# Ledger of designs, part 4: VH-VL binders against q960a1r229to459

Target 1, 231 residues: q960a1r229to459
Amino acid sequence: LKGDRIELLLPKNIDQFKKFKKDRTVISSGLITRFVSTRNPKEFSQKWISTKYVKEFNEITVNKDSVVVGAALNIQKMADTLTSSLSINIGKEIDSFIQKFSSPQIANFATWTGAIISGAKSSLSVSDLLILFNVLDAKLTLLNNSGELTQVAIEEFAEKKLFATHTIVNAIFSRSLTGFLFCLKLGETSEQDSTNFNFAALVGNQVSRIFVGLGGQPKRLTSLEVHIDAL

## First folded at step 1 (VH-VL)

Design B07 (framework fv_solitomab_arm2)
Fold by ESMFold2-Fast, scan of step 1:
Structure B07 (fold): chain C 231 residues (1-231), chain A 125 residues (1-125), chain B 106 residues (1-106)
Amino acid sequence: as target 1 above (231 residues)
Amino acid sequence: DVQLVQSGAEVKKPGASVKVSCKASGYTFTSYYMHWVRQAPGQGLEWIGYINPSGGSTNYADSVKGRFTITTDKSTSTAYMELSSLRSEDTATYYCARELGYDFESGYYYGMDVWGQGTTVTVSS
Amino acid sequence: DIVLTQSPATLSLSPGERATLSCRASQSVSYMNWYQQKPGKAPKRWIYDASNRATGVPARFSGSGSGTDYSLTINSLEAEDAATYYCQQRSSWPLTFGGGTKVEIK
């Protein structure tokens, strides 16, 4: 979209995105309508680039050992992909948990990427989607400012604050993930009183992954995992 | 040649259980999901569940919830379905069907490309 | 559950005519497959991932669509095309089939 007040680029593939990204602000695909409808009519200095129409950011790929979800997809499409490609016990819990922190209207509008970045930036609130990615051992494919692609664990992405220097291209989930998944969301967001926390545990036959969120980054309970895995 | 061969027809009384087998041959058993789909006489197709033979993970439709179990025996490349507390509404032809979740070239879901011949289960007094 | 609504329920046409079968999903889906079933036989994979013909499916068949609207088209109907065609979504649990469209040759 081009106007006298706004420059919004809509690249159609990753090569165009690399060429035109430069110092432009990345907009998640769900924000295009909001950006247009709520823009300040007096402002002319905002340079934006959208992920909405970038082919590589909209791909869903199901491999034998992994499932890949493009960065521009909304939370509901991500959830549908995971529930259709991972084991039933894991998939049903993902559906249940997402319903607890995201209404259908929000899940069909907001990108999972926006929610992950928001969660990773916060030092005060818990992030339900971030803890879900942690317990599922998600990896992210990232694009740096030099146009190079790399993969990192979700824990590393959050700990190193890679959202400041990288664009998320996709999320990768293992299809060999088995066991019982259990997720909890407790409490409400409030300005002065926050009793909210979240919890996610994947308990398998050999390896367990257990996380708790009390504010900021989810913490892995490795000692508890060792004890449970010994049973 | 890739083939799925199912066990023979079953006649059961209401409240009984039925176990149907689906023997796979001609491919790597653990590389494909195994779905179960039923079809009541004169009606459409109804998906009822699947198993991932590699990990043993299963998914079941709510219509059979609490009464349906899918298992596999990797040593014989055989998938089984067991449906308990049978009702007249369970009278149907039951099909097993394989699905590849991975294409090394395209990454597509290819759908259920090979089907068993079907096993008729009749629930009658 | 994602509900797939197929229309029409029955389609009666003469050889050489074009048939268009519709499949509408109650919510957006990313993967849609089509199966052909003849009386007394197991279903046969016909179209996978919206638009790809299975091996051996004649070129007169084509699939299209995205989101909530999908279709199967037969450009020039032949006698052997008489069958029930089912759409099936792979995006959400449980997997679901449409009610089927029965194609009859006059």
Scores: ipSAE 0.000, ipTM 0.410, lowest interface PAE 19.5, mean pLDDT 82

Design B08 (framework fv_solitomab_arm2)
Fold by ESMFold2-Fast, scan of step 1:
Structure B08 (fold): chain C 231 residues (1-231), chain A 128 residues (1-128), chain B 106 residues (1-106)
Amino acid sequence: as target 1 above (231 residues)
Amino acid sequence: DVQLVQSGAEVKKPGASVKVSCKASGYTFTSYYMHWVRQAPGQGLEWIGYINPSGGSTNYADSVKGRFTITTDKSTSTAYMELSSLRSEDTATYYCAREDYKEQLAWALFKEGYFDYWGQGTTVTVSS
Amino acid sequence: DIVLTQSPATLSLSPGERATLSCRASQSVSYMNWYQQKPGKAPKRWIYDASNRATGVPARFSGSGSGTDYSLTINSLEAEDAATYYCQQYSSSPLTFGGGTKVEIK
């Protein structure tokens, strides 16, 4: 039988999302469109749930000490939020770095969550967005299958592969971060430019965070943060 | 050499809007951030926002957020500020200022920012 | 917001004297600039990144400081140095300026 069926639920708030998640595959904005456009005819049913319209996954909150960016927002909206709420030197480098690894078409379509999960899953390619989150010491709010919320550091999320068992609700960035952010990626200078090496450093008055990506999860260069006086 | 030339003085009623231009010359317009700074009569300098002419990203001070818009016209190398719902507290000289942003060599960790060139200023007076 | 407190508000000295202008930040900053402004004129770049003189700034001017405490020193005042000097931090948005120190030559 030609009985292909795709069931896509569009919950409007986190309580509906918790209620209807069950065994469903979580899809961020943009990914569902790609799947539907490339699907070949098959006799099967897919059960999906979207974060796109969940109120709590689309919220931006700027507090005195932190900025919170909902999981369903696209890369450009995340970048705009960070550039307007973090220190000017950090914000400008975020703007510059994202422009180098993501075209306006991609940044306005793809979610930051999709990019982070993709980067965390890869063992071979470097991830520009993942290294950016690492250097900024981002925390993620995660929802488990039992409906419980927890917060983890981005490094822990990637290392423990928590994307396999949790849904990302939002990312939290400290507004207390100060100093100069420097990001670099190296790739071929052709129309099919790709990153084969990346680097990110946040150099502050007291401490610095330095990461390098050579394939897979970015690696911190030292086990202890380096004071700016030493650099 | 680098020049920033601003539009002429404006006198507005409370509640009106004002649009001030800043025409840049002598450099690649999209390579430098453009900031706006105001100064009330007899008072100090207050930063009110910036724009990156390359990507169009903006950042505004909370004191003007919601009433303030910065735009650019790349074809004429001109930056604009527009301030709506004018109040007496908006009476000031408004300056555009170019940010000198120098990247060191690829392995250097520091970037620098300061306002290297300023427009001559545009006086905006809000009075009833 | 980072608050910058400049002192003194006004400094009146004779030609040849040394002037020291203070700028104190409410929290640690990594980048401090100074601008000179004469009456009726736009501010002019003067010192960037605490201690670097902008092109054309006389050698008698020097900047120093780190963390929360910064200063601008004029080793031997000249008549042309009469102006208001503003410190400005570039570490955190919103960018903020000090209230200014007015240098008057007797």
Scores: ipSAE 0.000, ipTM 0.458, lowest interface PAE 14.9, mean pLDDT 80

Design B09 (framework fv_solitomab_arm2)
Fold by ESMFold2-Fast, scan of step 1:
Structure B09 (fold): chain C 231 residues (1-231), chain A 121 residues (1-121), chain B 106 residues (1-106)
Amino acid sequence: as target 1 above (231 residues)
Amino acid sequence: DVQLVQSGAEVKKPGASVKVSCKASGYTFTDYYMHWVRQAPGQGLEWIGYINPSGGYTNYADSVKGRFTITTDKSTSTAYMELSSLRSEDTATYYCARTPFEYDYLGFDYWGQGTTVTVSS
Amino acid sequence: DIVLTQSPATLSLSPGERATLSCRASQSVSYMNWYQQKPGKAPKRWIYDASNRATGVPARFSGSGSGTDYSLTINSLEAEDAATYYCQQWSDYPLTFGGGTKVEIK
């Protein structure tokens, strides 16, 4: 789509996306409103490119040992995929947790990618989806400006602020995760409310993963994990 | 529960200014845009502007531009609109309404109860 | 500005009848939302992104359309559906609403 000072390209597959990306800013929609409200005025006339209609960003693949969720899929589609492909105990908690921090309006339309990037950028608010990805040891497939694909852990993506230099293609979750998942958020009065504190723990498997969110990126409680794993 | 509670009705003379408040509760104030929409008696809805509470960015409709200011107070989770140089055509019920940042295209999901502003001689 | 034209201005029908409300945009619109407003009350978001029902909206309501032509359909009218319905575009500033269609139940 082209306007007076704005151009929005809508590639249909990853090869077109790579070809057209160049110096364009990546967005999940064609909405000028979103662009105007969040963008620095100097960048207002920059060209935009959408992930919304890229075939590879909308795919779900369930393999023997992993499940892959495309970057353009909404939060609910991601939750349904994980619930059906991961262990019963883990899936049950994922479904319960997502229902508590994302309304049907948000979950059926917001991309999980947008929520992850927003959470990784935050310095004061907690991110429920980011802590969930952390506790599940999610990996992200990233595309750089040279058209190269790489895979990184969610913790590395957030710590190194790779959202500034890369486009998320998909998320990869291990189907080998076992144990009890427990997620908590505090200060919520409705599904659309943000929390001031969150916590996620995966325990009772071969490796424990424990995270707490007090503002900004979730903090891993590595010392506690070591003690629990010794039990 | 999410609530947007607006200040009470105002009666003003032409040329005066009016300031209306919209107090938000039940959600993180800085995660949602706050818009203002007005409705003249017996008429339809007219969008007049918005503010992004996180960055302070605003956008105003041409119909009110130059006379209209939207501000926020993050400590009290309150948005304000101020309209100056009031005319009889500004007589309307003014509503605040919110939209989420990353999915604002889903529209105005919660609205204030409205504040009636009457401009009369 | 994107101009939204709603028709008819008023629709008077009996309970159980089907109502179809039209909204036409002066140019192609990426997103269209609908709001229900009853006298003396604030509008309520009713349909978002052309075809999705907001929480609590009965299944008898459906939205459809793309580009410049959108519609809101009430498959079997109930007394509680008496209200004015407004379409609203989310493609460019200023954000605009249609003039509204008033649905009256006989």
Scores: ipSAE 0.000, ipTM 0.417, lowest interface PAE 15.7, mean pLDDT 82

Design B10 (framework fv_solitomab_arm2)
Fold by ESMFold2-Fast, scan of step 1:
Structure B10 (fold): chain C 231 residues (1-231), chain A 118 residues (1-118), chain B 106 residues (1-106)
Amino acid sequence: as target 1 above (231 residues)
Amino acid sequence: DVQLVQSGAEVKKPGASVKVSCKASGYTFTSYYMHWVRQAPGQGLEWIGYINPSGGSTNYADSVKGRFTITTDKSTSTAYMELSSLRSEDTATYYCAREYLFGSYDYWGQGTTVTVSS
Amino acid sequence: DIVLTQSPATLSLSPGERATLSCRASQSVSYMNWYQQKPGKAPKRWIYDASNRATGVPARFSGSGSGTDYSLTINSLEAEDAATYYCQQYDSWPLTFGGGTKVEIK
């Protein structure tokens, strides 16, 4: 919190967050969300909103059929939650894959929300966390400017660019997912021949989810899923 | 030669904490998950938790959650378990075990007997 | 939690006899492993992924099964086989063991 022209707002619950967000353009950056007042064209001060201390954004709930991870939690806490609540083959691969794209220092500091938004915004870079959410069939609970909560699939969030108009409240993962998860970074960048790909496949009994990342949003390989499920 | 060597037997009073070590040698410590399994006298085996030494990820059985912590020291290739608020029901031999193919434990420590007595 | 039920609790046989130990899971499991434990000693990995013998395990031991029903068979029992045998699932957290089958040689 620096300077009298810049205000940092620290809402403690979702109701306070809604009040601070009303009638303003909001930009989310994980730990800090900023908004610019559009009500007075001569106003040149700006306001920043931190999601860090919002109660509802820091909650973890493990239900019989799903696990819910709050938006303000860091990547490592999300990974630990998924590893312990999903099937062992899936959980182990999540743990392994996260360690390949995020150091312990980054994973214990950065929010999963910040990483997902960064991945969804990019048209050029490959996002490992985004492809992981895609293969796990993650759902996001979103808050719009009218104060309404909706749930959307991660693919829809990225495709419709909902990060521009919504705030992520939490992520929801199904505990009924079964099978073997395989995640891979393909062609790790080199100075001479830069080729960035990632790949994620969940191959289960009669249900497969297969994605490839070539830059921007991961692509679902639906035809390949049909062929594998037929075997 | 893979070897897991545990610290010696402990006798503790109810309400105390105990810390047991498991020193690994003969392999790359961070390449394998380390689990802890306990066995009460005359009883069967009970899984109580694991740690991934590479990233520090842990998972604990509900029977010990809130009282149990697993840690590692990569510089000495040592895993530790700490169990607090000890009860008579925690009297058991505690084993560390290395996870290998298909979640099987290919190497086990020799065991550390923890006796909780008043 | 996945419950593993082993039967019988105790099996008393003479050398040369065939022993069959059962392990039933409360739901289908991806992997089932077996351990041998002798009194006062740490368990030893015996069978992994239902049917694979661990290094050093005699050929008289075999494992079989899939889904919810698994078994460990000793074709011709020897005195050194007296031990408690535990099955263990590797499918979901928490990992669980069966209650054990104690094999006694008469």
Scores: ipSAE 0.005, ipTM 0.513, lowest interface PAE 11.6, mean pLDDT 84

Design B11 (framework fv_solitomab_arm2)
Fold by ESMFold2-Fast, scan of step 1:
Structure B11 (fold): chain C 231 residues (1-231), chain A 120 residues (1-120), chain B 106 residues (1-106)
Amino acid sequence: as target 1 above (231 residues)
Amino acid sequence: DVQLVQSGAEVKKPGASVKVSCKASGYTFTSYAMHWVRQAPGQGLEWIGYINPSGGSTNYADSVKGRFTITTDKSTSTAYMELSSLRSEDTATYYCARDIEFSTYYFDYWGQGTTVTVSS
Amino acid sequence: DIVLTQSPATLSLSPGERATLSCRASQSVSYMNWYQQKPGKAPKRWIYDASNRATGVPARFSGSGSGTDYSLTINSLEAEDAATYYCQQFSNWPYTFGGGTKVEIK
């Protein structure tokens, strides 16, 4: 795809993506619709590469102990996959969370990857999807400019700002997580999520994960986890 | 830099138990599964089990099931394997290996190996 | 258990020749990897998910295949390629390895 002053490359598999990525700006699948809908755009030249049609970025794999969600999938598809693959208590809360914080219009076209990167870049705003990934112990498969795949915890991704040097390929969630997931959002209005405070806790049989979002990267409450696990 | 450093060589008599350690550094220990793979002298590689350090879930190959245990110590970022009721067939070099699981499945970093010799 | 059969057991070729190593699975697999091992050393990641070269692996190496039939190809052998290559499936527990193909340069 080539526009008047913009070239957008649409690779169809990960090998093509690696070959053509170079210094091109990576665009998430949801942003393509916004881009092509712009009326009377300002004059500019950009080199873009899309993840939308890359086979490996659109795959879902459910294994005995894990579930994998491709980076180009929208928020709703990610939520549906997790609710059908994780424990009933965890799945129910994820479904509830997504419905409260993402409209159907947003959830059905915006990628979870775009939401995670946006949240990780913010130094002030609270990200509901980022804290959810933190409490679920999500891991991200990342592709670097040398073509190598690595896997990192969501906390490490945000701390090291790996969104600047890596492309997200997928997210991995453990199916061995047990217990109750509890998510809260605090603030004057739910209409302005980025100005609110949030909290997420997973209280399992032998391990608890507790996070609070006060702006920027969510903070893990490890002392509280140790106390609760001792009960 | 990711490193997996294993404990030193062991010589055991048949019927004894052996415990091998694998100390991880350079990454978040609980974010990656740790596998154990062994190789008998002059033979190929055999997967024998894994642990998810986050939840402690384990799975073992049938060849070692009932005699094999994998554990972790999160405070020291160390994985352990213990093999009991040793037989001469257990003589091998034992490797720990970290995986990239579930999306692109392969062993990306390996320990240097620990030689376990079971002698009569 | 998924059984992986590698052939040939040993491949002895001259520098510059093309080598093709085969790995056949007893049932369909989704994720096939290859590791290079030199004597006295731990295996090294080499090819992952059938066709992707790990960082530092020379361009002369390529992997291909799907289902039950996979191959590793070295387009022009060099002396440093002498090693045993193992295929490994990550589709189902137990995660099994092939018996290995030893590549010798003569």
Scores: ipSAE 0.000, ipTM 0.402, lowest interface PAE 19.8, mean pLDDT 80

